# Designs tried in a protein design chat: miniprotein binders against o43427. Part 1

Scores and structures below are computed, not measured.

Target 1, 363 residues: o43427
Amino acid sequence: TSELDIFVGNTTLIDEDVYRLWLDGYSVTDAVALRVRSGILEQTGATAAVLQSDTMDHYRTFHMLERLLHAPPKLLHQLIFQIPPSRQALLIERYYAFDEAFVREVLGKKLSKGTKKDLDDISTKTGITLKSCRRQFDNFKRVFKVVEEMRGSLVDNIQQHFLLSDRLARDYAAIVFFANNRFETGKKKLQYLSFGDFAFCAELMIQNWTLGAVGEAPTDPDSQMDDMDMDLDKEFLQDLKELKVLVADKDLLDLHKSLVCTALRGKLGVFSEMEANFKNLSRGLVNVAAKLTHNKDVRDLFVDLVEKFVEPCRSDHWPLSDVRFFLNQYSASVHSLDGFRHQALWDRYMGTLRGCLLRLYHD
Structure headers, positions and changes below count from the first letter of each chain, unless a header shows other numbers.
ipSAE, averaged over its two directions, is called F for ESMFold2-Fast, E for ESMFold2 and O for OpenDDE. V2 adds 0.75 times the mean of E and O to 0.25 times the DockQ between the complexes of E and O.
Where letters were taken out, [cut] stands.

## First folded at step 1 (miniprotein)

Design A2
Amino acid sequence: SPEELEKEIKRLAEEVRKLEKEARELAKGDPEKVEELLEKIAELYLKALELGSPEALEKIFELELKIAELREKLEELKKES
ESMFold2 (binder alone), alone request of step 1: mean pLDDT 67; pTM 0.495

Design A3
Amino acid sequence: SPEELEKEIKRLAEEVRKLEKEARELAKTGDPEKVEELLEKIAELYLKALELGSPEALEKIFELELKIAELREKLEELKKES
ESMFold2 (binder alone), alone request of step 1: mean pLDDT 76; pTM 0.654

Design B1
Amino acid sequence: SPEELEKEIRKLEREVKELAKEAERLGDPELAEEIELLKLYVEALKELAEELKKGDPEKIEALKLEIEFLKELLEELKKELEK
ESMFold2 (binder alone), alone request of step 1: mean pLDDT 77; pTM 0.694

Design B2
Amino acid sequence: SPEELEKEIRKLEREVKELAKEAERLGDPELAEEIELLKLYVEALKELAEELGDPEKIEALKLEIEFLKELLEELKKELEK
ESMFold2 (binder alone), alone request of step 1: mean pLDDT 77; pTM 0.688

Design C1
Amino acid sequence: SPEEIKKLAEKVKELAEEAEELKKGDPEKIEEALELVAKAYLEALELGSPEALEKAFELELKIAELRKGDPEEVRRLAEEIERLARELEKK
ESMFold2 (binder alone), alone request of step 1: mean pLDDT 67; pTM 0.596

Design C3
Amino acid sequence: SPEEIKKLAEKVKELAEEAEELKKGDPEKIEELLEAVAKLYLEALELGSPEALEKIFELELKIAELRKGDPEEVRRLAEEIERLARELEKK
ESMFold2 (binder alone), alone request of step 1: mean pLDDT 66; pTM 0.536

Design D1
Amino acid sequence: SKVEIRIEVEGDPEKLEEAAREIEKLAKELGLEVEIEVEVENGKVRIRIEVRGDPEKVEELLKRIEEIARKLGAEVEIEVER
ESMFold2 (binder alone), alone request of step 1: mean pLDDT 72; pTM 0.669

Design D2
Fold by ESMFold2-Fast, scan of step 3:
Structure D2 (fold): chain B 363 residues (1-363), chain A 82 residues (1-82)
Amino acid sequence: as target 1 above (363 residues)
Amino acid sequence: SKVEIFIYVEGDPEKLEEAAREIEKLAKELGLEVEIYVEVENGKVTIWIEVRGDPEKVEELLKRIEEIARKLGAEVLIEVER
């Protein structure tokens, strides 16, 4: 069997990778995106199936607890049923904190009562005093109850907004089908974006929206939190404008040039010999982008991204691995700067660019 | 199989160089062919790793590299060529 079959078929391994990245400070969405943008998971075409597992609810819960630990438990207990879920999240984030190590130990041990022995063990492992552990445990029980009530409400509201159950099932089926067929089906190879690529991006957008509703402080808390009804088209256009500003960042562009040049020197030898005909590849990508959408703003952003991040390498002889590295590296860097609020849109563009480049190399 | 790994971090170059040496040692112990390049620019470090060999051993090395990257708080991108 293929090593990739082991990675894709082993949900425990993927769950462990996502969980460990989160423990080390990455958001759940960023951890998932890093796995998706690796060649291992993307090449198998089944990554979205893993993202739709019940395990993702577990990671969302831990992520929510991590972000929502900054409010006094007494206030939240009093107001839980009178405040919209996203406003509750803002209050939790603002006024109270727990020791991260303590929370992880409590959740890992699934403590309900907190015996002296359990708290002594935590105190020994974390260096936190026993009295502090007891105080934090008592407060955590109260906050945990409130957070669980909020989690249920947020998941239900988010799912309703995106027609999740039926749509996710269709997206999963489409991704599996087209991942297995897109390179072998001539008619689909003539499309510049496969349905599998689109469905994959849609899944990541749903994940980002779920996490964004919990983790991000709202610009207008009262208004924006009332309905949890997010205008996806309006957000899409706003995120496009923000991505254009990021693409204009000279430091980010220079960093990516350096990273790509380092990779290419190791693999391809003398860079100067590869400059010939790069314009032909760039022109092809621009023409492909024009056919992906009738939305001028989306096309303009796509062209701008290609010109600023692909064209600087000045070679139409790029190995496929170097092209994928360049696109994946930029995607990861953007997520590092902007957080998950821009991840879904960025994944859509990166998936489209990658699909187009793969078809140009194989067609 | 052939795998390329890119690790991006802001941090202490000495500690990152030590991590690169550990990865090289692990790859050689697994009987894998490995090339490692480290680039430092404006306090940011990129480690590029190319690994070739037995797919089972490559998978084992990938798990170890991910563990090392987690401890460093690094961003990891993995590209597999088959």
Scores: ipSAE 0.000, ipTM 0.091, lowest interface PAE 22.9, mean pLDDT 42
ESMFold2 (binder alone), alone request of step 1: mean pLDDT 72; pTM 0.665

Design J1
Amino acid sequence: SPEELEKEIKRLAELVRKLAKEARELAKGDPEKVEELLEAIAELYLKALELGSPEALEKIFELELAIAELREKLEELKKGDPEEIKKLAEEVRKLAKEVEELAKELEK
ESMFold2 (binder alone), alone request of step 1: mean pLDDT 62; pTM 0.516

## First folded at step 2 (miniprotein)

Design A4
Fold by ESMFold2-Fast, scan of step 3:
Structure A4 (fold): chain B 363 residues (1-363), chain A 94 residues (1-94)
Amino acid sequence: as target 1 above (363 residues)
Amino acid sequence: SPEELIREIDRLAQEVRELLEKARELAKTGDPEKVEELLEKIAELYLKALELAERAEKLGSPELAERAEELLEKIFELELKIAELREKLEELKK
């Protein structure tokens, strides 16, 4: 099809805004036309109503999930089998746990609560058992809330301050989605994750986005959906409690937001809005890292990197390469000290997997 | 060892180019048995690219690792296109 050829092939007319409009249900031709009009309006100082980030943003997340479900099995099989078995289980459980027909019905009906009647209707139409429909809807709802909260509460604040592109928001959401999958299965330790992945997962855990993971009963107002067994590995729950205690700090959310802002700012030339607090943010990141790693050598290295490569920068001549360099070096240093010989290669592999996942829901 | 790694990366790049030509031929002929052969070859090249990337990391050569990563991305793109062709061919049979 011409539409698929445009997205699969290399074309200069396709950018992130066109991909986003296509995910919203526009044809490629209409998406390109809207993007061109948007560009003209931006140049003249006007904004098109079609670009508003209202209730439609909720559906963009659901459409991304639908696209991921149509990913070629061969590609996913290759990637999954090159991942350690524990992480393979997470990808299989989450990605293949959704039935394509179920997702299409949920998106078509714009379900928010998933009443017994709605799920029973889907079960009848698709042949999927009611118990499976309830489980899938609960997982779908959880993924949606995680991605929406990250985009809405964190990324919207960042975009308001720093004029970020939607691609960075989608990249962050995809990383969060992937990180969510890593923490849904019983795991003995979390230190083998990159610092970035660890920080994202820690924030999600602290926000209690994982049902039952922190030992508190979910406060879901629709009790009809709350009959599923939540069998979580006892060791996994203990790991989550230990991580939450270690990083449970009044300022953790603010510092994590600062970490995300610093990483994203490394891809942007807009330091003016953060300049007044940059030194304080950098020292705050060191404090958070010290709590997460619980390793003096890693903290000392990070402090040295911040003082040597970041603090000497001037506001009007900030070297973005230096910011990216110290973040990358910190990530590599955390891996080097956790006892895994090939973690640097693993991080590059995870970067490739992220790129692949992003390509799947853009295509 | 570095010279050997460079030669292997060049050989992999050549195999990717040959696979691309075979994929273009598949688009013209629509032979379903050829689809399975190409997907198996893609899997082999992907594993080879990962091995070369790991060896480049071990040698401390970011330039060679970058070249291997570029090949990984091309292999992923090609795999997606061939999978789409397979689905289209299956649809035509119905």
Scores: ipSAE 0.000, ipTM 0.102, lowest interface PAE 21.7, mean pLDDT 44
ESMFold2 (binder alone), alone request of step 2: mean pLDDT 75; pTM 0.674

Design A5
Fold by ESMFold2-Fast, scan of step 3:
Structure A5 (fold): chain B 363 residues (1-363), chain A 82 residues (1-82)
Amino acid sequence: as target 1 above (363 residues)
Amino acid sequence: SPEELIKEIDRLAQEVRKLLKEARELAKTGDPEKVEELLEKIAELYLKALELGSPEALEKIFELALKIAELIEKLDELKKES
C-alpha cells in the first residue's frame, strides 16, 4: 500500500478520523491523541479536564493495542518488528494467549486494574473461568506495559514512514503563514496547526537557508547590532544567517520560544496546555506573517504558485505519480529563470508545494 | 579560538547542571511556577547552544527537556485535582 492508503484504512493505527484530523493540520501523533480523547468522552462522559491527566497516555496505549491485536497479519508484522526482539516475543506470545471475547471485554472497558468484581463480570459474560480470566488479565497487563513503553517507538516509526505526511502538514502551514490574504486574522487557521507544524516553523527560523536568506553573514562583527534592524521590504529574511540576529528580533525570539515550549509540552500529550500555547503561538505567527507579507513580491510568489497548482490538482484528483512528475517539470522551469537571486527561497517553496499537493490526496 | 570555545562550553555545562538541580527540586516540591521558569531557561540555553554550534550542549538540554516533560504531565494532574 502507498503512504496515502494507510491514512484511510482502519487496518492500521491510523483510522479515518485520524486522517481527517491530519488533513485539518494535526500531526499524526496529535490526531491519534484527539481521536482517543473523543472516544473516551463519548464512552465515559469524561470532561476535558480529566483527559488532561495521565489517563490520556493510557488511552492512547489502549487504542494502539486494540488496533494491533485486530490488525491484519501483514500490517502487524510490519509494525511489530519495529519493537526490540525481546519485546516482540512477549507481545506475539501473549497476543496469541488471549481469548478473543476476553480481549474485547478488557479493551472495551479499558481495564488497567482488574478487581475481582471486574473479572467475575467478564467470567460470567464470556463463560471463561475466573482462574483463566485472572491469568489472562495478568498477561494483558504485561503486554499493555510493553505497548505503553514502546508507544513512542511505534508512533515514531509510523511518522518516519509518513515523514512526508507530517512534513506535508508543516509545509501547508508555511504556505498559509506567508499568504496573508488567505487569512483575515490568521488565528482561526492557526488553531489547526499540529506539533509537526510548529516544529517546522522553528526549523525555518533556525535554518535560515531553508527560507531563502541570500548572501553571506556580516563580516564585521562590530556592525552586528546595527544590522539587526530587519529590512523585510528589500529581501525575504535576508541577513538572518546568525542566531544573534534572531535573538535581536523580539517577534522572532518570542515565536521561537513559543515553538520550543509547545514542542516540549506536545511530547506530554497535554491538550489544554497545547491549546494555550497555540493561542500564544498564533499571535506570534500572525505578527511575523504580517511583517513578511508586507513584502509584496514575496507574498505574490507564494500566492501565485499556490493558486496555480493547488486548486487544479485538487479538483482533478491527480494520481500521486502524476503530481510528482508535474512538480519535477515545474521545478526545472522555475530554476531556469535568468538572474534568479533567490534560489534557496524557490527551493523551499517547491518543497512546500509538493507537501501541500500530496496532502490534498487520499483517494 | 579552541580555548575560548572550551570555556563557553564549560559555561553552558554549568547552566545545564543548574537546570538539573532545579528539575530535581521540582520533582520534590511539585511547584507549577517553577515549571514555567525551567521551560524559559531551557529555551534560552537552546538558543545559546545553537549560537555556539555545540551538539553536546543541545543533546544535554534535549535530554533534560524530556525528563521535565514527564514532570509537567504529573503536575498538570495535581493542578486539575486541586
Scores: ipSAE 0.000, ipTM 0.170, lowest interface PAE 19.2, mean pLDDT 42
ESMFold2 (binder alone), alone request of step 2: mean pLDDT 73; pTM 0.654

Design B3
Fold by ESMFold2-Fast, scan of step 3:
Structure B3 (fold): chain B 363 residues (1-363), chain A 83 residues (1-83)
Amino acid sequence: as target 1 above (363 residues)
Amino acid sequence: SPEQLIREAEKLAREVQRLLDEARRLGDPELAERAEELALYVKALIELAKELQKGDPEKIEALRLEIEFLSELLDRLAKELEK
């Protein structure tokens, strides 16, 4: 039994918690460790008392502050991906919360070459005395770069795990930023990302797609010269159409969740309770199959989701026994379909999946 | 400080080891399993804290001052917007 199998236990509920922590930017090892801490706090009595000490209350604060306050610049870039996405959104808001235009104005002034008047103007506007101002503002520019990289990290993490396009991942990140970080008014604020949070953010994106564009801050102002992706509306509208299909169809959304959960479990090396997950996955496929014949959008998105599932399985090097079990479940689900038409469609898609999975262990 | 947190984590590690030894002596497999899980967690925390301390002291101090200035800047801007 792997170390992670002992550690994680019943994986259906824990997979969602671990997925949430991974989306929050923790490494796989840290996510599993934090989930175990949570379980120990709930169940171990004497151990729980120790974990509830002041040290544990300060762990998240230490984790974030040490990464930002005490890491050297070259090491900081290596640590940035370990900051949780929801926490990245909070940190980004702290730096840009009330006046992104002013922050850009301050950075636009080359303080190393600034005049006394520029420094006086900044002091007046910020209310901070100018003693050591030039030195502090030079340091501020460096921190700003780190914050911008955290924004990029959030987009990458969401794209990888939700299997979304570049455009949709950026819009999702922007919506999470606004949903979690707006203080004054707005919709429900999200503290952490999870399968449920994805569905909630998808609903928000459908209702207010323009929020994604508003939330996007340029990584490098000079990148405005890279006008290669200026068909923004066409690409976004296509992604939005696919998202509407996904969210509108409960079976597709549940299938997507099952695929992501199974892929994440592979990354963790946790295969306990895999039989339950495979049964749920097979059931989801059967439920979607009923719609494949007469709904082209559902069919196209289904094929895309199944193909994207194969990529994580390839990367995670699933044990051969689990691959065989998975293929047997798919085969069983095909036999339950009505008529040869549905069976033929499943055979086509399952044949592709089967071929890819088998190649993982024979190549 | 990172040093203090490492010391606290090391103290916790010693307490966890004591719990693990006791569970094994009493033949309590469930408690032993939980203690093993906690030992792994504490080890990961100690390694993370130590890694965060492996930096150029001058660069660490520069980052600290930078964050302090940014925090003050944001507080001032928030107050100005309230007006």
Scores: ipSAE 0.000, ipTM 0.100, lowest interface PAE 20.6, mean pLDDT 42
ESMFold2 (binder alone), alone request of step 2: mean pLDDT 79; pTM 0.732

Design B4
Fold by ESMFold2-Fast, scan of step 3:
Structure B4 (fold): chain B 363 residues (1-363), chain A 83 residues (1-83)
Amino acid sequence: as target 1 above (363 residues)
Amino acid sequence: TKEEILDRASKLVDEAEKYIQRAEELGNEELLKEARLFLEWAKALIDLAERLKTGDPETIQSLRMEIDYLKELVEKLAREIES
């Protein structure tokens, strides 16, 4: 019998630790052995903490997705909703990254019109045929749809409670993208990005990345309906990508990163009430979650997810009260310093950043 | 409108101050901390509204939604204190 049959069984409550280890890629035998030998049955909390360490997050998510991709479609909803609440956030975060990596590494190459030798070589090495590859991708799409439904509900609740105008939210996201991200158009999709330190920027990144990950071509030609797209300022994103390619000066890039992070913190500092609002909105989200489910663990997951991205905003200390004044001060200081190269690129960078931040003040 | 926002936020300041006093009388440190947070939040909304352009509909809408949310939180605190 398949390992999946052991966990899906019939109405039998599944031991959470064994199920979690199986999702992490351990065989059933190894999962049981680990539970017995390490005292997981007796010391679940301590062992779970070790297994949930940052150093293993990548491996756990990869193996979890591999297991889900091999599951029958009928069981996908059941399997996903049986994932322990502590693992749902990790699945949501990393699933998008693995979607593109998996497609490019395995499925993408088989979908291309590459050489027959290359396709046969991949099939031999991976054991995956073109037919199996497409079927596995279809299963992946089904898993994505269920994960997307979970995320859509969370994103809608958080975005609504953050009470941000679309323009202000987009501008914050653009600044964070410039400071902390690696962009790859893919050709027209944004790559999954590491979460930033600021709550609403991270949430906007999740939302925008989710929209990009769907990767559906527009129904109409670009010249007709695309101008009505309310996504991030694509001209600004193009400028950001171009600056990364053109700027070769490490000191200039380090200063840029520092400047953007300081300016973003300053903007939050000017609106200190937003930090207090974020804390209270996070608590309010618990009430919303309680109406969606009676499960305390699910409510705690919402609070943990939101506050994990909200907390960094509260520890900021910065001396400036006006972001525009800060940008003007540092722009003048940088241009007065000998040793900075590529003045034209710096002027372009400062122009783009200045324009973005000044729009936040409606000036 | 800016006038509406200022009026509503001022009322939240009054309510928060009322519940700070009541929480002090009850000797409940948890409720006191929450009431103080709501007071500072309401004062921040007044400051923000005074500074922003009256004709900015996006900002006005955001402030309305934030005031509505704070009002719900203050009402919840009121029910807890007065139960």
Scores: ipSAE 0.000, ipTM 0.095, lowest interface PAE 23.3, mean pLDDT 42
ESMFold2 (binder alone), alone request of step 2: mean pLDDT 79; pTM 0.724

Design B5
Fold by ESMFold2-Fast, scan of step 3:
Structure B5 (fold): chain B 363 residues (1-363), chain A 104 residues (1-104)
Amino acid sequence: as target 1 above (363 residues)
Amino acid sequence: SPEQLIREAEKLAREVQRLLKEIQDLADEARRLGDPELAREIDKLAERAEELALYVKALIELAKELQKGDPEKIEALRLEIEFLSELLDRLKREIEDLAKELEK
């Protein structure tokens, strides 16, 4: 069962209800899981326990972008531009992590110019009808326009927060996009990279380029450089070094976080109310974690993540890049936990926290 | 207690069924007023309510199987019921908004 199989499922998995739940602050996993669970229950009459057991793997790889691609065209056009700024960053990240092989092999084909045999072959292999493929391709084009606009905004945002030049901002965005698209689907769980992962990617590229340029093993080419399939010149390498230093500079990042936090407090005027809600939610989350599982290792890991995530975010200096990093790492950790209900519950709580924090940051 | 949670879930089931009847009444009025677009929106809410009813029914059956279950699983069930209650409240507000539109 691949992510492709989930994406091209024989039932409509995204609709107005799922999208509205997501906009209302529920995690994409929670909203999708609830909709799919209800649909399966209607069709099979199964108990919740059976649904939880049998559908676990499908829920783990269910992405927001995949759901949007299956939406009816009228609904998609109507709702997609209602995405608040806090959700735009998430959509951009999910787009970058989308299965590129699927896009090229299925949606990348020019359906109006494709041969009948090729299109029939694709339909047979994937279970996608020609009409379904066309709808998904049309939806992809609509989503693509929004993602491109959001990507431009992301480049501007990075430039503002790190005082980057246009060149450095472009390079940073390209690295994040490249890293996300190099992950294999099906063999390993797809991981959404955050800004926190940039330092690792930049270091890897620097090492590969330096090794390849200088040469260490004369009898063999640089396998790391070959694996990356990327040409780096001196200017780009220098940009990577500069970006890595900027990202690693705690004092500079703290200054930017402080400035952003101060501006948002002035603009929103409801910061105290948001903090109170955040405290109540975080306290409830820790209490629930203690009761939800008797696996001490899992509980300790979760509590540690919540304490490291929640407490810093409540300071006067919001660690916005750290918050983003922790949210992405936590999402990956939650998806490794056993029990669909357990995963959906934690996603719901974290989705609420993420929405609240990102709105404070972007709104 | 598991018995108490089952009773709360059964209460939710009854509330969903009551809301479904209100949705049906609202849909009938929309058709009477000759607003097919609004009628379609109401039909979608009816589908959501019906799905919630099925989900709650499945949880009640699961809860009966877990009557002697671990505290961990009972707490998880309580949180699921709380989550469904939130969804029901949102659905109620959407129905109230549509009812106000019909009055206009």
Scores: ipSAE 0.000, ipTM 0.105, lowest interface PAE 21.3, mean pLDDT 43
ESMFold2 (binder alone), alone request of step 2: mean pLDDT 82; pTM 0.784

Design B6
Amino acid sequence: SPEQLIREAEKLAREVQRLLDEARRLGDPELAERAEELAEKVKALIEEAKELQKGDPEKIEALRKEIEKLSEELDRLAKELEK
ESMFold2 (binder alone), alone request of step 2: mean pLDDT 81; pTM 0.771

Design B8
Fold by ESMFold2-Fast, scan of step 3:
Structure B8 (fold): chain B 363 residues (1-363), chain A 84 residues (1-84)
Amino acid sequence: as target 1 above (363 residues)
Amino acid sequence: SPEQLIREAEKLAREVQRLLDEARRLGDPELAERAEELALYVKALIELAKELAKTGDPEKIEALRLEIEFLSELLDRLAKELEK
């Protein structure tokens, strides 16, 4: 039995009143203690929960998040929507971190005969490990549905959706791509996704393009393993191959880049919605830059994407904090290449600096 | 304070000049070209800092401070690269 199963045995100590106190700023330990003092919880059980919370705070967080995912829709909106953005991001990151541990337990057992190293490497680079687990995919579908239902509120409450974790952004993008029936259908549907959705997809495309430039796992490790328990792994690898094909489609990639750039040049508010996605995209650009010497197509893609993102720095639509964050990532890229080997990268970097200065000087 | 930002920008100008001198000593024309570009950028920052001394817009002052901090970090890393 996993350590999470041990925690679940204490579910009677975590209820809506404890959630309310936690949302009000109390730690789980303090919230439980307050409820015990009010006579709502039994002393013996509450004592065990308090000790477990101090020892395994991350498991407590996972349990509360899992309960929220299974809450009635009305309660879910009340509890999740009112959580401050920074706290939402932290909780989601911890939730997905535990899903990754669970997936490793499941996949580790099934990959005993090989491919485990290849899948671990791919999962590390792409961040879509959980797609291979049906249970986790069902959880992702539930999260996606909640996000879709709350979409109408984004215009009024943009700040509450700022801070999505890197993992959540990649998982969301993976769900969008894999939920589309096939490549042709997905290509048509991209035109109807929100600007936020396109930003998530851009991060996934960049990371998978980078993985493609480095190369796939050795040919045919799975084809030499005829095992019914390996069906899940085969589906996961097939999904990753489909993503690489999508990134390799020049017309689809150009359409996607154009839409992302349009969103970044959008009106105040719509652009703000994409702040978290922008940070994930910047990370993808840095990863591409680090591998510029490995593949000319990746270098060309990086230069093109950076140029399109740099252009908005000369407009009124970019917050200066986002510009500075981008410059920090760009600086790291230049330094990783000894700063002097790639003329195009240097020119883009200096262009960004001049653009930022121009904005400061001219308002 | 705008006066402090002017002093910090002038410090960056001196650091860029040292980078340029070192590049010329090493006979590295590409590094010298890039140091010259940075010198022009820093000159513009000094002029902006002087403009802000007249108006004192807090948000622009903070943004300029962040730009100076960022450029200082870049120069430190380039100096370390030259030591290799």
Scores: ipSAE 0.012, ipTM 0.495, lowest interface PAE 8.5, mean pLDDT 45
ESMFold2 (binder alone), alone request of step 2: mean pLDDT 81; pTM 0.750

Design B9
Amino acid sequence: TKEEILDRASKLVDEAEKYIQRAEELGNEELLKEARLFLEWAKALIDLAERLAKTGDPETIQSLRMEIDYLKELVEKLAREIES
ESMFold2 (binder alone), alone request of step 2: mean pLDDT 68; pTM 0.521

Design C5
Amino acid sequence: TKEEILDRASKLVDLAEKYIQRAEELGNEELLKEARLFLEWAKALIDLAERLKTGDPETIQSLAMEIDYLIELAEKLGDKELLERAKEVADKVEEIARKLKS
ESMFold2 (binder alone), alone request of step 2: mean pLDDT 61; pTM 0.458

Design C6
Amino acid sequence: STEEIRRLLDEASKLIDEARRLGNEELLFYAQALLDLARELASGDPARIRALAMEIDFLIELARRLGDEELLRRAQEVADRVRELASQLES
ESMFold2 (binder alone), alone request of step 2: mean pLDDT 65; pTM 0.502

